# Ledger of designs, part 301: VH-VL binders against q8ixk2r445to577

Target 1, 133 residues: q8ixk2r445to577
Amino acid sequence: FFGMLQNKGLTDYCFDYNPPDENQIVGHQVILYLCHGMGQNQFFEYTSQKEIRYNTHQPEGCIAVEAGMDTLIMHLCEETAPENQKFILQEDGSLFHEQSKKCVQAARKESSDSFVPLLRDCTNSDHQKWFFK
Key: E = the ipSAE of ESMFold2; O = the ipSAE of OpenDDE; V2 = 0.75 times the mean of E and O plus 0.25 times the DockQ between their complexes.

## First folded at step 15 (VH-VL)

Design sa8 (framework fv_cosibelimab; at its last look DockQ between E and O 0.84; V2 from the best seeds 0.00; counts 0 for: pae E 6.4 > 2)
Fold by ESMFold2, look of step 15:
Structure sa8 (fold): chain C 133 residues (1-133), chain A 120 residues (1-120), chain B 112 residues (1-112)
Amino acid sequence: as target 1 above (133 residues)
Amino acid sequence: EVQLVQSGAEVKKPGSSVKVSCKASGGTFSRWAISWVRQAPGQGLEWMGVIIPYFGTANYAQKFQGRVTITADESTSTAYMELSSLRSEDTAVYYCAKSKYWGRSAFDYWGQGTLVTVSS
Amino acid sequence: NFMLTQPHSVSESPGKTVTISCTRSSGSIAYHYVQWYQQRPGSAPTTVIYEDNQRPSGVPDRFSGSIDSSSNSASLTISGLKTEDEADYYCQSYDSSNKHWVFGGGTKLTVL
């Protein structure tokens, strides 16, 4: 799948990646932002290796979760996807991080008007449901 | 250094069309969001539309839908804005401007502007 | 679709402080970055504030930006006014409903 990765519960919000330096994409947090439909920084690909790729840049970025953390950050993709970069997009729309045994949830960032995807215990909340458009 | 250089001033009759060019250098033109903004004499700025050259698909302000066409040629790093069915109120300076990311980034580089005068 | 409303003009003496407001008519101003542009006569606009309150390199620190969620407005504040600050100032924010940028109507700053 490819396109905008949207949240069902937080309507019209998409995965969004805007590193300060477009030539240095590693190490920044993935956020949620209003979907704009123009591709670019909201264009992601879900691969057969269960990666979520940011591939409008070379070398390509892959979303990862570091051990003990709940934030989604950008790493470089590898030929064989590391376990911390594997997400299972299930038929019910849940986005499961198998290594952590947690689901990706749309969450409000600490007393701000900003939103981010975070790992949380899996539930049936629409805030844990995702789809490509 | 990033530069946006626009084509020269034009004088047009009502009912005709104008096509303004914006040649980019010093960066990754195909990945930029190139917007067009106009300013009538003594008036404010009006956003007209945008293209991201890599995708080739433009998005237009409602006011200009049906009269404006924005295109890009990656081989020459040049964006174009064509405005048809010209009227006297289309007399303005037309700017191209670049942003990194659509929907959030400022316009950090502007062309010098192109005066289009619509008169008989 | 929304409007960004700015005062048509403001004036103040050199050395004083002015604040130019930019009020968003619908949708929260806090959810979309506000940029501010300065335009001198005969020139293209230049950025003086981006991402609500950040200054580009070369913009003096007497320029500052802020957001007030309770009034749904942004403000550009210029302290220590100098005659070279005389210009038109535009705010800008994103219209997520229509997927395009909106400029405020502009404010002519006169330094007396």
Scores: ipSAE 0.045, ipTM 0.664, lowest interface PAE 6.4, mean pLDDT 88
Fold by OpenDDE, look of step 15:
Structure sa8 (fold): chain C 133 residues (1-133), chain A 120 residues (1-120), chain B 112 residues (1-112)
Amino acid sequence: as target 1 above (133 residues)
Amino acid sequence: EVQLVQSGAEVKKPGSSVKVSCKASGGTFSRWAISWVRQAPGQGLEWMGVIIPYFGTANYAQKFQGRVTITADESTSTAYMELSSLRSEDTAVYYCAKSKYWGRSAFDYWGQGTLVTVSS
Amino acid sequence: NFMLTQPHSVSESPGKTVTISCTRSSGSIAYHYVQWYQQRPGSAPTTVIYEDNQRPSGVPDRFSGSIDSSSNSASLTISGLKTEDEADYYCQSYDSSNKHWVFGGGTKLTVL
């Protein structure tokens, strides 16, 4: 699966990545933003290694969850996907992070009008449902 | 440093077409979004459309749909804007503008502008 | 579709503070980033504020942006006004419905 990774509950919001330096793509938080469908910062791929890869430019970035964190951070992809980069996009649309055993949920950023994907206990909320478009 | 260099001024007849080029240097062209913005004499800025060269995706302002075509050549780091069925109201300075990411990032670099004059 | 409305012109003396408003006709301004551009005569625009209230490198801190959700408007504030600030200023915001950038009509700032 590839393209925009869109949330079901938070209508018209997609995974979005915008690092401060266009030539340094790792180390920053993935956010949610209004879907535009033009590619670039909203183009992701779910791979056979259970990675969520960002864009197609080299070096490739893969979404990871760092220890003790509930945010999604961009890391470099590796030949063998590390455990903290493994996600299961389930049939029901839930996006499950294997290592933390939590689900990715569209959430409002604290003290902001912006939104971010966060790890939360898995529920049947549409805010935890995702699909590629 | 990033630079956008546009083609020279054009004088066109009504009904004809114009194609303006925008050559980029000093960065990674394929990572950018290139927009076209025009400004009629003494008027404000008007967004015309955008292309993301790497993905080949383009979007146009509704006002210009069917009349404008934006393309890009990654091998030469050049974006193009072609406007057809020209009319006097199309007389303006046309700018190409670079942004990091579409829909969010500001236009951080601009071409020098290309004057297109449409007159009988 | 929406429009961004700016005052046609503002004027102020050097050293003073001036504010330029940008009102969004529809859609919430709080959910769409606002940019501000400065255009001096005979030159291309340059960014002075991006993503509501961030300044690019090289832009002095005399320039600041703000958002007022209650009035659905953005504002560019220039403190310690200098003669070099005389220019046209344009706000810009994203239309998520049609995926367009929209510019305000521009404001001519005259330094008296």
Scores: ipSAE 0.782, ipTM 0.926, lowest interface PAE 0.7, mean pLDDT 95
ESMFold2 (binder alone), look of step 15: mean pLDDT 91; pTM 0.928

Design sa9 (framework fv_cosibelimab; at its last look DockQ between E and O 0.56; V2 from the best seeds 0.00; counts 0 for: pae O 3.4 > 2)
Fold by ESMFold2, look of step 15:
Structure sa9 (fold): chain C 133 residues (1-133), chain A 121 residues (1-121), chain B 112 residues (1-112)
Amino acid sequence: as target 1 above (133 residues)
Amino acid sequence: EVQLVQSGAEVKKPGSSVKVSCKASGGTFSRWAISWVRQAPGQGLEWMGVIIPYFGTANYAQKFQGRVTITADESTSTAYMELSSLRSEDTAVYYCAKSRYYGRSGAFDYWGQGTLVTVSS
Amino acid sequence: NFMLTQPHSVSESPGKTVTISCTRSSGSIAYHYVQWYQQRPGSAPTTVIYEDNQRPSGVPDRFSGSIDSSSNSASLTISGLKTEDEADYYCQSYDHSKKHWVFGGGTKLTVL
């Protein structure tokens, strides 16, 4: 799958990546923002290695969750996907992080009107349901 | 360094078309969002549209829909803006600009020098 | 669709502080970042503030940006005003409904 990775519960919001320096993509947090449909900073690919890839940069970025954290951070992709970069996009739309055994949820960013994807205990919430478009 | 260099000034008759070029250097042109912005004499800035060559996506301001076409040639790292059915009100300086990111953080951080297009009988 | 309204002109003496407002007519100013551009006669615009309050490299720290949600406006503040600051200034923000950017009408700053 590829394109806009959208949230079912938080309608019209997509994975979005805006690192402060467009040439230094590692280590910054993925956010959620209103879907624009133009590609670029909202274009992601779900691979056979269960990666969520950011292809707008070379070398490519892969979404990861560092040990003990709940935030989705950009790392460089590797030949073999590390365990912290593996997500299962399930048939019910849940996005499961294998290493942590948690699901990606749309959440309000602390102290703002902004939204971010965070790991949370898996539930049936539509805020934990995602799809590519 | 990132640089945007535009084609030279043009004089056109009403009803004709103009095609302005914007050659980019110093980065990864194909994945950039290249916008076109115009400014009539003594007036403010007006956004016309954008192209992102690699993703094959374009968007146009409603005012120009049907008259403007924005294209890109990745082999020469050049964007083009063509405006058809020209009117005297289209007399303006036309700028290309690179957006940082589309949407929320879409600052225009690099601008071309501008191209004066004069439409007169 | 929304408009960004700026004062047509502002004037102030060297060394003093000027503030240029940018009021959004509908929708919250806080949902989308505001940028500010400086344009000298005969030149292309250049960014002086992006993402509400960030300065590009090379822009002096006497330029600052802010957002006031209660008045639904953004402000560009230039302290320690210098003669070379005389220019036109434009604010800009994103229109999600049309997926395009909107510029304010521009403000002519005169340094007397």
Scores: ipSAE 0.575, ipTM 0.849, lowest interface PAE 1.8, mean pLDDT 90
Fold by OpenDDE, look of step 15:
Structure sa9 (fold): chain C 133 residues (1-133), chain A 121 residues (1-121), chain B 112 residues (1-112)
Amino acid sequence: as target 1 above (133 residues)
Amino acid sequence: EVQLVQSGAEVKKPGSSVKVSCKASGGTFSRWAISWVRQAPGQGLEWMGVIIPYFGTANYAQKFQGRVTITADESTSTAYMELSSLRSEDTAVYYCAKSRYYGRSGAFDYWGQGTLVTVSS
Amino acid sequence: NFMLTQPHSVSESPGKTVTISCTRSSGSIAYHYVQWYQQRPGSAPTTVIYEDNQRPSGVPDRFSGSIDSSSNSASLTISGLKTEDEADYYCQSYDHSKKHWVFGGGTKLTVL
């Protein structure tokens, strides 16, 4: 699967990554933004290693969850996907993070009008449903 | 360091066409969006259109739709802006500007030095 | 479709602080990035603020950007004003639906 990773509940919002430095793509938070179909910052790939890759640059970035955090942060992809980078995109659209045993949910960012994907307890909410478009 | 170097000043007759070039260096041309922005004498900045060389796709402001053509040559890292059916109102300094082809920011981080196009009878 | 509105001109004495506003006509200013460009007479524009409040390398920290959601406006603040700051300043944002760039009308800053 590849393309825009769009949320079902938060209509027309997609995974979005825009690092401050185009030459340094790791260490920043993945956010949600209106789906615009212009590629790069909203282009992701779900791999056979259960990674969510941001592969518009070399080296490739993979979404990770750092210890004790509920945010999605961009790390470098590794030859063997580390546990904190493994996600299961299930048939029902839920995006499950294996290590934390939580689901990715579209949520409002604190003290802002922006949105971010956050790890939350798994529910049947459409805000936890995702699909590639 | 990223640089955008534009072609020299042009003097054109009404009804003719002008093609301005913008050569990029110091980075990965394929990762950019190149926009064209013009500025009439004593006026503000006006966005004309953009091209993403990697995709070869261009988009234009409605005002210039059908009259402007923006192209790019990745092999030479050069973007072009051709404006046809020139009129006196097209007299302006034309800038190329570089941004990421990320769709969210829209920030121009580098500009060409500008190309003066004068349209007169 | 939206517009960005700036004051036509502002003026202030050296050493003082000046603020230039940029009001968005529609859409949330808090969610759509605003950039600021400086253009000195006879020169091409240069970026002084991007993505609301980020400062490029080489731009002094006297320049800062902010967003006010209540007024749906962005502001460029220049503290410790210097004569070299005299220029036209343009705010800019991006329309993702139209894939268009939108500039404000520009503000002429005069250092008295």
Scores: ipSAE 0.029, ipTM 0.713, lowest interface PAE 3.4, mean pLDDT 92
ESMFold2 (binder alone), look of step 15: mean pLDDT 91; pTM 0.929

Design ua1 (framework fv_axatilimab; at its last look DockQ between E and O 0.87; V2 from the best seeds 0.68)
Fold by OpenDDE, look of step 15:
Structure ua1 (fold): chain C 133 residues (1-133), chain A 120 residues (1-120), chain B 107 residues (1-107)
Amino acid sequence: as target 1 above (133 residues)
Amino acid sequence: EVTLKESGPALVKPTQTLTLTCTFSGFSLSTFGMSVGWIRQPPGKALEWLAHIYWEDEKYYNPSLKNRLTISKDTSKNQVVLTMTNMDPVDTATYYCAHKLYPGRAFDIWGQGTMVTVSS
Amino acid sequence: DIQMTQSPSSLSASVGDRVTITCLASQGIHYYLAWYQQKPGKAPKLLIYGASRLQSGVPSRFSGSGSGTDYTLTISSLQPEDFATYYCQQHNSYPWTFGGGTKVEIK
């Protein structure tokens, strides 16, 4: 699967990554923003290694969850996907992070007029449902 | 249909406190993603953001005025209140409250605004 | 604070003209940019949000574009009801700030 990764409950919001420097794409938080279809910042790929790749630029970035964190951070992709970069996009639309055993949920980011994907206990909320468009 | 209406005094004396109430309908500040903001506009001048309150009661203020501003909500009454202390003639402006649907969006519905004149 | 530099401050145009208004942010605002129309004695009306999304009910002659720090509002063919003052606004970072406005007047 590839394209815009859109939230079901939060209509018209998609995964979005906009690093301050296009030449240094790692280390920043993935956010949610209005789906605009302009590519680049909102183009992601779900791979056979269970990665969510941001492959607009080389080297390719992969979404990771750092130890003790509930935010999604961009890391470099590796030849073999590390455990903290593995997600399961389930048939019901839930996005499950294997290592933390939590689900990705759309939530408001504190101190910001933005939504972000955060790890939360898995529920049946549409805010935890995602699909590629 | 979302509607908002500002209410409060049209005239305030210098050093007094201004209290404005925004009464709205068509949405609730208990609903996920909903928020209301205050914006003012001096006669013939540009718009200035004052304060904002979200459904989870998180509040933000313009730093240039934050020590003078307090924003609060009463969800049961569908009201947002803005207080501004130590008013000065320079604070003379039309004050607007406006609805904002979700973070990342903009003020899509505005009140008609209420003119506040600060004069002795 | 993020400064929004809007240009021009005023312009004269005729019905049918293509009108372009620019808003420059002092730093990147990542599409957290809205455009408003305001007529005398009235509250601002939202035209564009998310830099390029047309608000419901707004005529298609209005469009927004841009990225980073540079954003543009375009009226493809000016209509009589479009003579007004236009404002851009960023909400990427607090405090939220507006541009100085652009008054579109009849030539």
Scores: ipSAE 0.596, ipTM 0.881, lowest interface PAE 1.1, mean pLDDT 94
Fold by ESMFold2, look of step 15:
Structure ua1 (fold): chain C 133 residues (1-133), chain A 120 residues (1-120), chain B 107 residues (1-107)
Amino acid sequence: as target 1 above (133 residues)
Amino acid sequence: EVTLKESGPALVKPTQTLTLTCTFSGFSLSTFGMSVGWIRQPPGKALEWLAHIYWEDEKYYNPSLKNRLTISKDTSKNQVVLTMTNMDPVDTATYYCAHKLYPGRAFDIWGQGTMVTVSS
Amino acid sequence: DIQMTQSPSSLSASVGDRVTITCLASQGIHYYLAWYQQKPGKAPKLLIYGASRLQSGVPSRFSGSGSGTDYTLTISSLQPEDFATYYCQQHNSYPWTFGGGTKVEIK
């Protein structure tokens, strides 16, 4: 899959990555922002290795969740995907993080007027449903 | 249909505490994504944001007024309350409450405003 | 705090004119920018959110653009009912701040 990764429960909100330094893409949090299709901030690829890649930049970034954390952070992709970078996009739209056994849900970022994707216990909420467009 | 209405005293003496109530309908502040803010406007002057409360009960204040402001909600009554201590004549303004649908959106529905005059 | 510098502070224009109002932020606000219209004695009305998204029910002659620190509200063909004061607002960082306003007068 390739395109804008949109939340079902929050119509018009997409995964967005806009690091402060375009030449250093590692270590910043992925957010949800209004879907616009402008620029390269909202285009991601879901790969056969179960990665969510930010591949419009070199070196390519892969979304990861560090042990004990619930935030989606950009790491460098590796030849073989590490376990913390593996997500299963299920037929019902849920986005399951294999290592933590939790689902990606839209939530408000602490101390900010922004939505962010966070790991939460899996539910049937539309805020945990995602699709590419 | 979303509506908001401010209520409180029209006249307050210096040093008194102002309590304003925003009563709303057409939404619940327990609903995911909803939030309410308070904004004031002195006569003939620009708008100034005062405080904001999200459905999660997370609260944010303008730091220039931080020690004077308290915001709270009562979801059973569909109300948001703003308290502002130590009123001064410079605080004379129209006070608005406003609805905000989601983080990343803007104040889409405003109350009519209530004029508060601070005078001896 | 992010200061919002709005220009011009006032302007006069004729019906049918293209009007441009500029808002400059003291640091990048990443499209967390709204535009409001306010008529005398009334509450503000939302026109534009997300820098460029038109609020439902707002006439298409209103548009917003910009990025980073520089944002613009455009009225493509000014109408008599557009006499008002216009405000920009950032909500990228607390405290949320408004521009000083632009009063638009119809000649």
Scores: ipSAE 0.629, ipTM 0.867, lowest interface PAE 1.1, mean pLDDT 91
ESMFold2 (binder alone), look of step 15: mean pLDDT 93; pTM 0.956

Design ua2 (framework fv_axatilimab; at its last look DockQ between E and O 0.88; V2 from the best seeds 0.00; counts 0 for: pae E 5.2 > 2)
Fold by ESMFold2, look of step 15:
Structure ua2 (fold): chain C 133 residues (1-133), chain A 120 residues (1-120), chain B 107 residues (1-107)
Amino acid sequence: as target 1 above (133 residues)
Amino acid sequence: EVTLKESGPALVKPTQTLTLTCTFSGFSLSTFGMGVGWIRQPPGKALEWLAHIYWEDEEYYNPSLKNRLTISKDTSKNQVVLTMTNMDPVDTATYYCAHKLYPGRAFDIWGQGTMVTVSS
Amino acid sequence: DIQMTQSPSSLSASVGDRVTITCLASQGIHYYLAWYQQKPGKAPKLLIYGASRLQSGVPSRFSGSGSGTDYTLTISSLQPEDFATYYCQQHNSYPWTFGGGTKVEIK
């Protein structure tokens, strides 16, 4: 799949990545923002290795969750996807993080006027449902 | 239809405390993403954000006025209340309350505003 | 705090002109930018949110663009009812801040 990864519960909100320097794509948090498709900040690829790739820029980034954390952070992609970069997009729309056994949920970011994707215990909430557009 | 209306005194004296009430309809502050903010505008001057409260009861204040402001809500009455202490003539302004969804959306529905004059 | 610098502070234009107003943020605000129109004696009216999204009921001659720190409001063909003061506002980071305003006068 390639496109904008949209949340079902927060209609019209998409994964978005806008690092402060486009040459320093590692180490910043993925956010949710109104879907617009401009600036190439909202295009991601879901790969056969179960990665969510930010590949409209070089070097390519892969979304990861560091051990013990709940935030989705951009790492460099590796030839073989590390376990912390593997997500299962299930038929019901849930986005399951295998290593942590948690689901990606749209949540309010503390200290800013933003939504962000965070890991939470899996539920039936539409805020944990995602699809590519 | 979403509406908001400000109410409170039109005239206060220096050092008094101002209490403004925003009464709204067409939405509930218990609903995910809902928020109400207060913005003021001195005559002929730019807009200044004062405070905001969201559905989770998180309160945010302009740091330049933080020790003077308190915001609260009463969801059962559809009201948001702003209290501002130690009023001074420079606080003379039109005070607005406004609806805002969190995040990515802006202040999309405003009250008509209430003019507050601070004079001895 | 993020400072919002609008330019110009005022302008005069004729009906039918293309008008552009700019806002410069002191640091990146990632499209958390709104534009408001305010007429004398009235509350502000939201025109644009998310830097480029047209608010419901706003005429299509209004458009927004920009990214990072630089944002622009464009009126493609100025109409008599567009005389007003226009404000930008960032809501990326607290405190939320407004620009100083741009007064648009129709010749």
Scores: ipSAE 0.097, ipTM 0.700, lowest interface PAE 5.2, mean pLDDT 88
Fold by OpenDDE, look of step 15:
Structure ua2 (fold): chain C 133 residues (1-133), chain A 120 residues (1-120), chain B 107 residues (1-107)
Amino acid sequence: as target 1 above (133 residues)
Amino acid sequence: EVTLKESGPALVKPTQTLTLTCTFSGFSLSTFGMGVGWIRQPPGKALEWLAHIYWEDEEYYNPSLKNRLTISKDTSKNQVVLTMTNMDPVDTATYYCAHKLYPGRAFDIWGQGTMVTVSS
Amino acid sequence: DIQMTQSPSSLSASVGDRVTITCLASQGIHYYLAWYQQKPGKAPKLLIYGASRLQSGVPSRFSGSGSGTDYTLTISSLQPEDFATYYCQQHNSYPWTFGGGTKVEIK
């Protein structure tokens, strides 16, 4: 699967990555923003290694969750996907992070006029359901 | 249909406190993502953001005025209240409240605005 | 604070003209940009949100573009009802700030 990764509960909101420096794409938080398809900031790929890959630059970035954190951060992709970069996109649309055993949920970012994907306990909420478009 | 209407005094004396109420319909501040903001506009001048309150108990203020501003909501009454202390003639402006659907969105529906004049 | 600089502050145009208004942010605002139209004695009306999304009910002659710090509102063919003042607004970071406005007048 590839394209815009949209949230079901938050209509017209997609995964978005906008690094401050195009030559330094790692280390920043993935956010949610209006699905616009402009540029490459909203193009992601779900790979056979269970990665959510930011396939716009070389080297490619992969979404990771750092220890003790609930935010999705861009890391470099590796030849073998590390455990903290593995996600399962379920048939019901839930996006499950294997290592933390939590689901990705759309939530408001504190101190910001934006939404972000955060790890939360898995529920049947549409805010935890995602699909590629 | 979303509607908002500002109410409060049209005239305030210097050093007094201004209290404005925004009464709205068509949405609820108990609904996920909803927000209401206050914006003012001095006669013939540009718009200035004052404060914003979300559906959750989180408030934001313009730092140039934050020590003078308080924004609160009464979800049961569909009202948002803005208080501004120590009013000065420079605060003379039309005050608007406006609806904002989600974080990341803009103010899509505005009240008609209420003119507030600060004068002795 | 993020400063929003609109240009021009005013312009004269005729019906049918292509009108372009620019908004420059003092730092990157990542598409957190809206455009409003305001007529005398009336509240602002939302035209564009998310830098390029047309608000429902707004004529297609209005369009928004841009990225980073540079954003543009375009009216492809000016109509009589389009003579007004236009404002850009960023909400990338607090405090949210508006541009100084652009008054579009009849030539």
Scores: ipSAE 0.386, ipTM 0.827, lowest interface PAE 1.5, mean pLDDT 94
ESMFold2 (binder alone), look of step 15: mean pLDDT 92; pTM 0.946

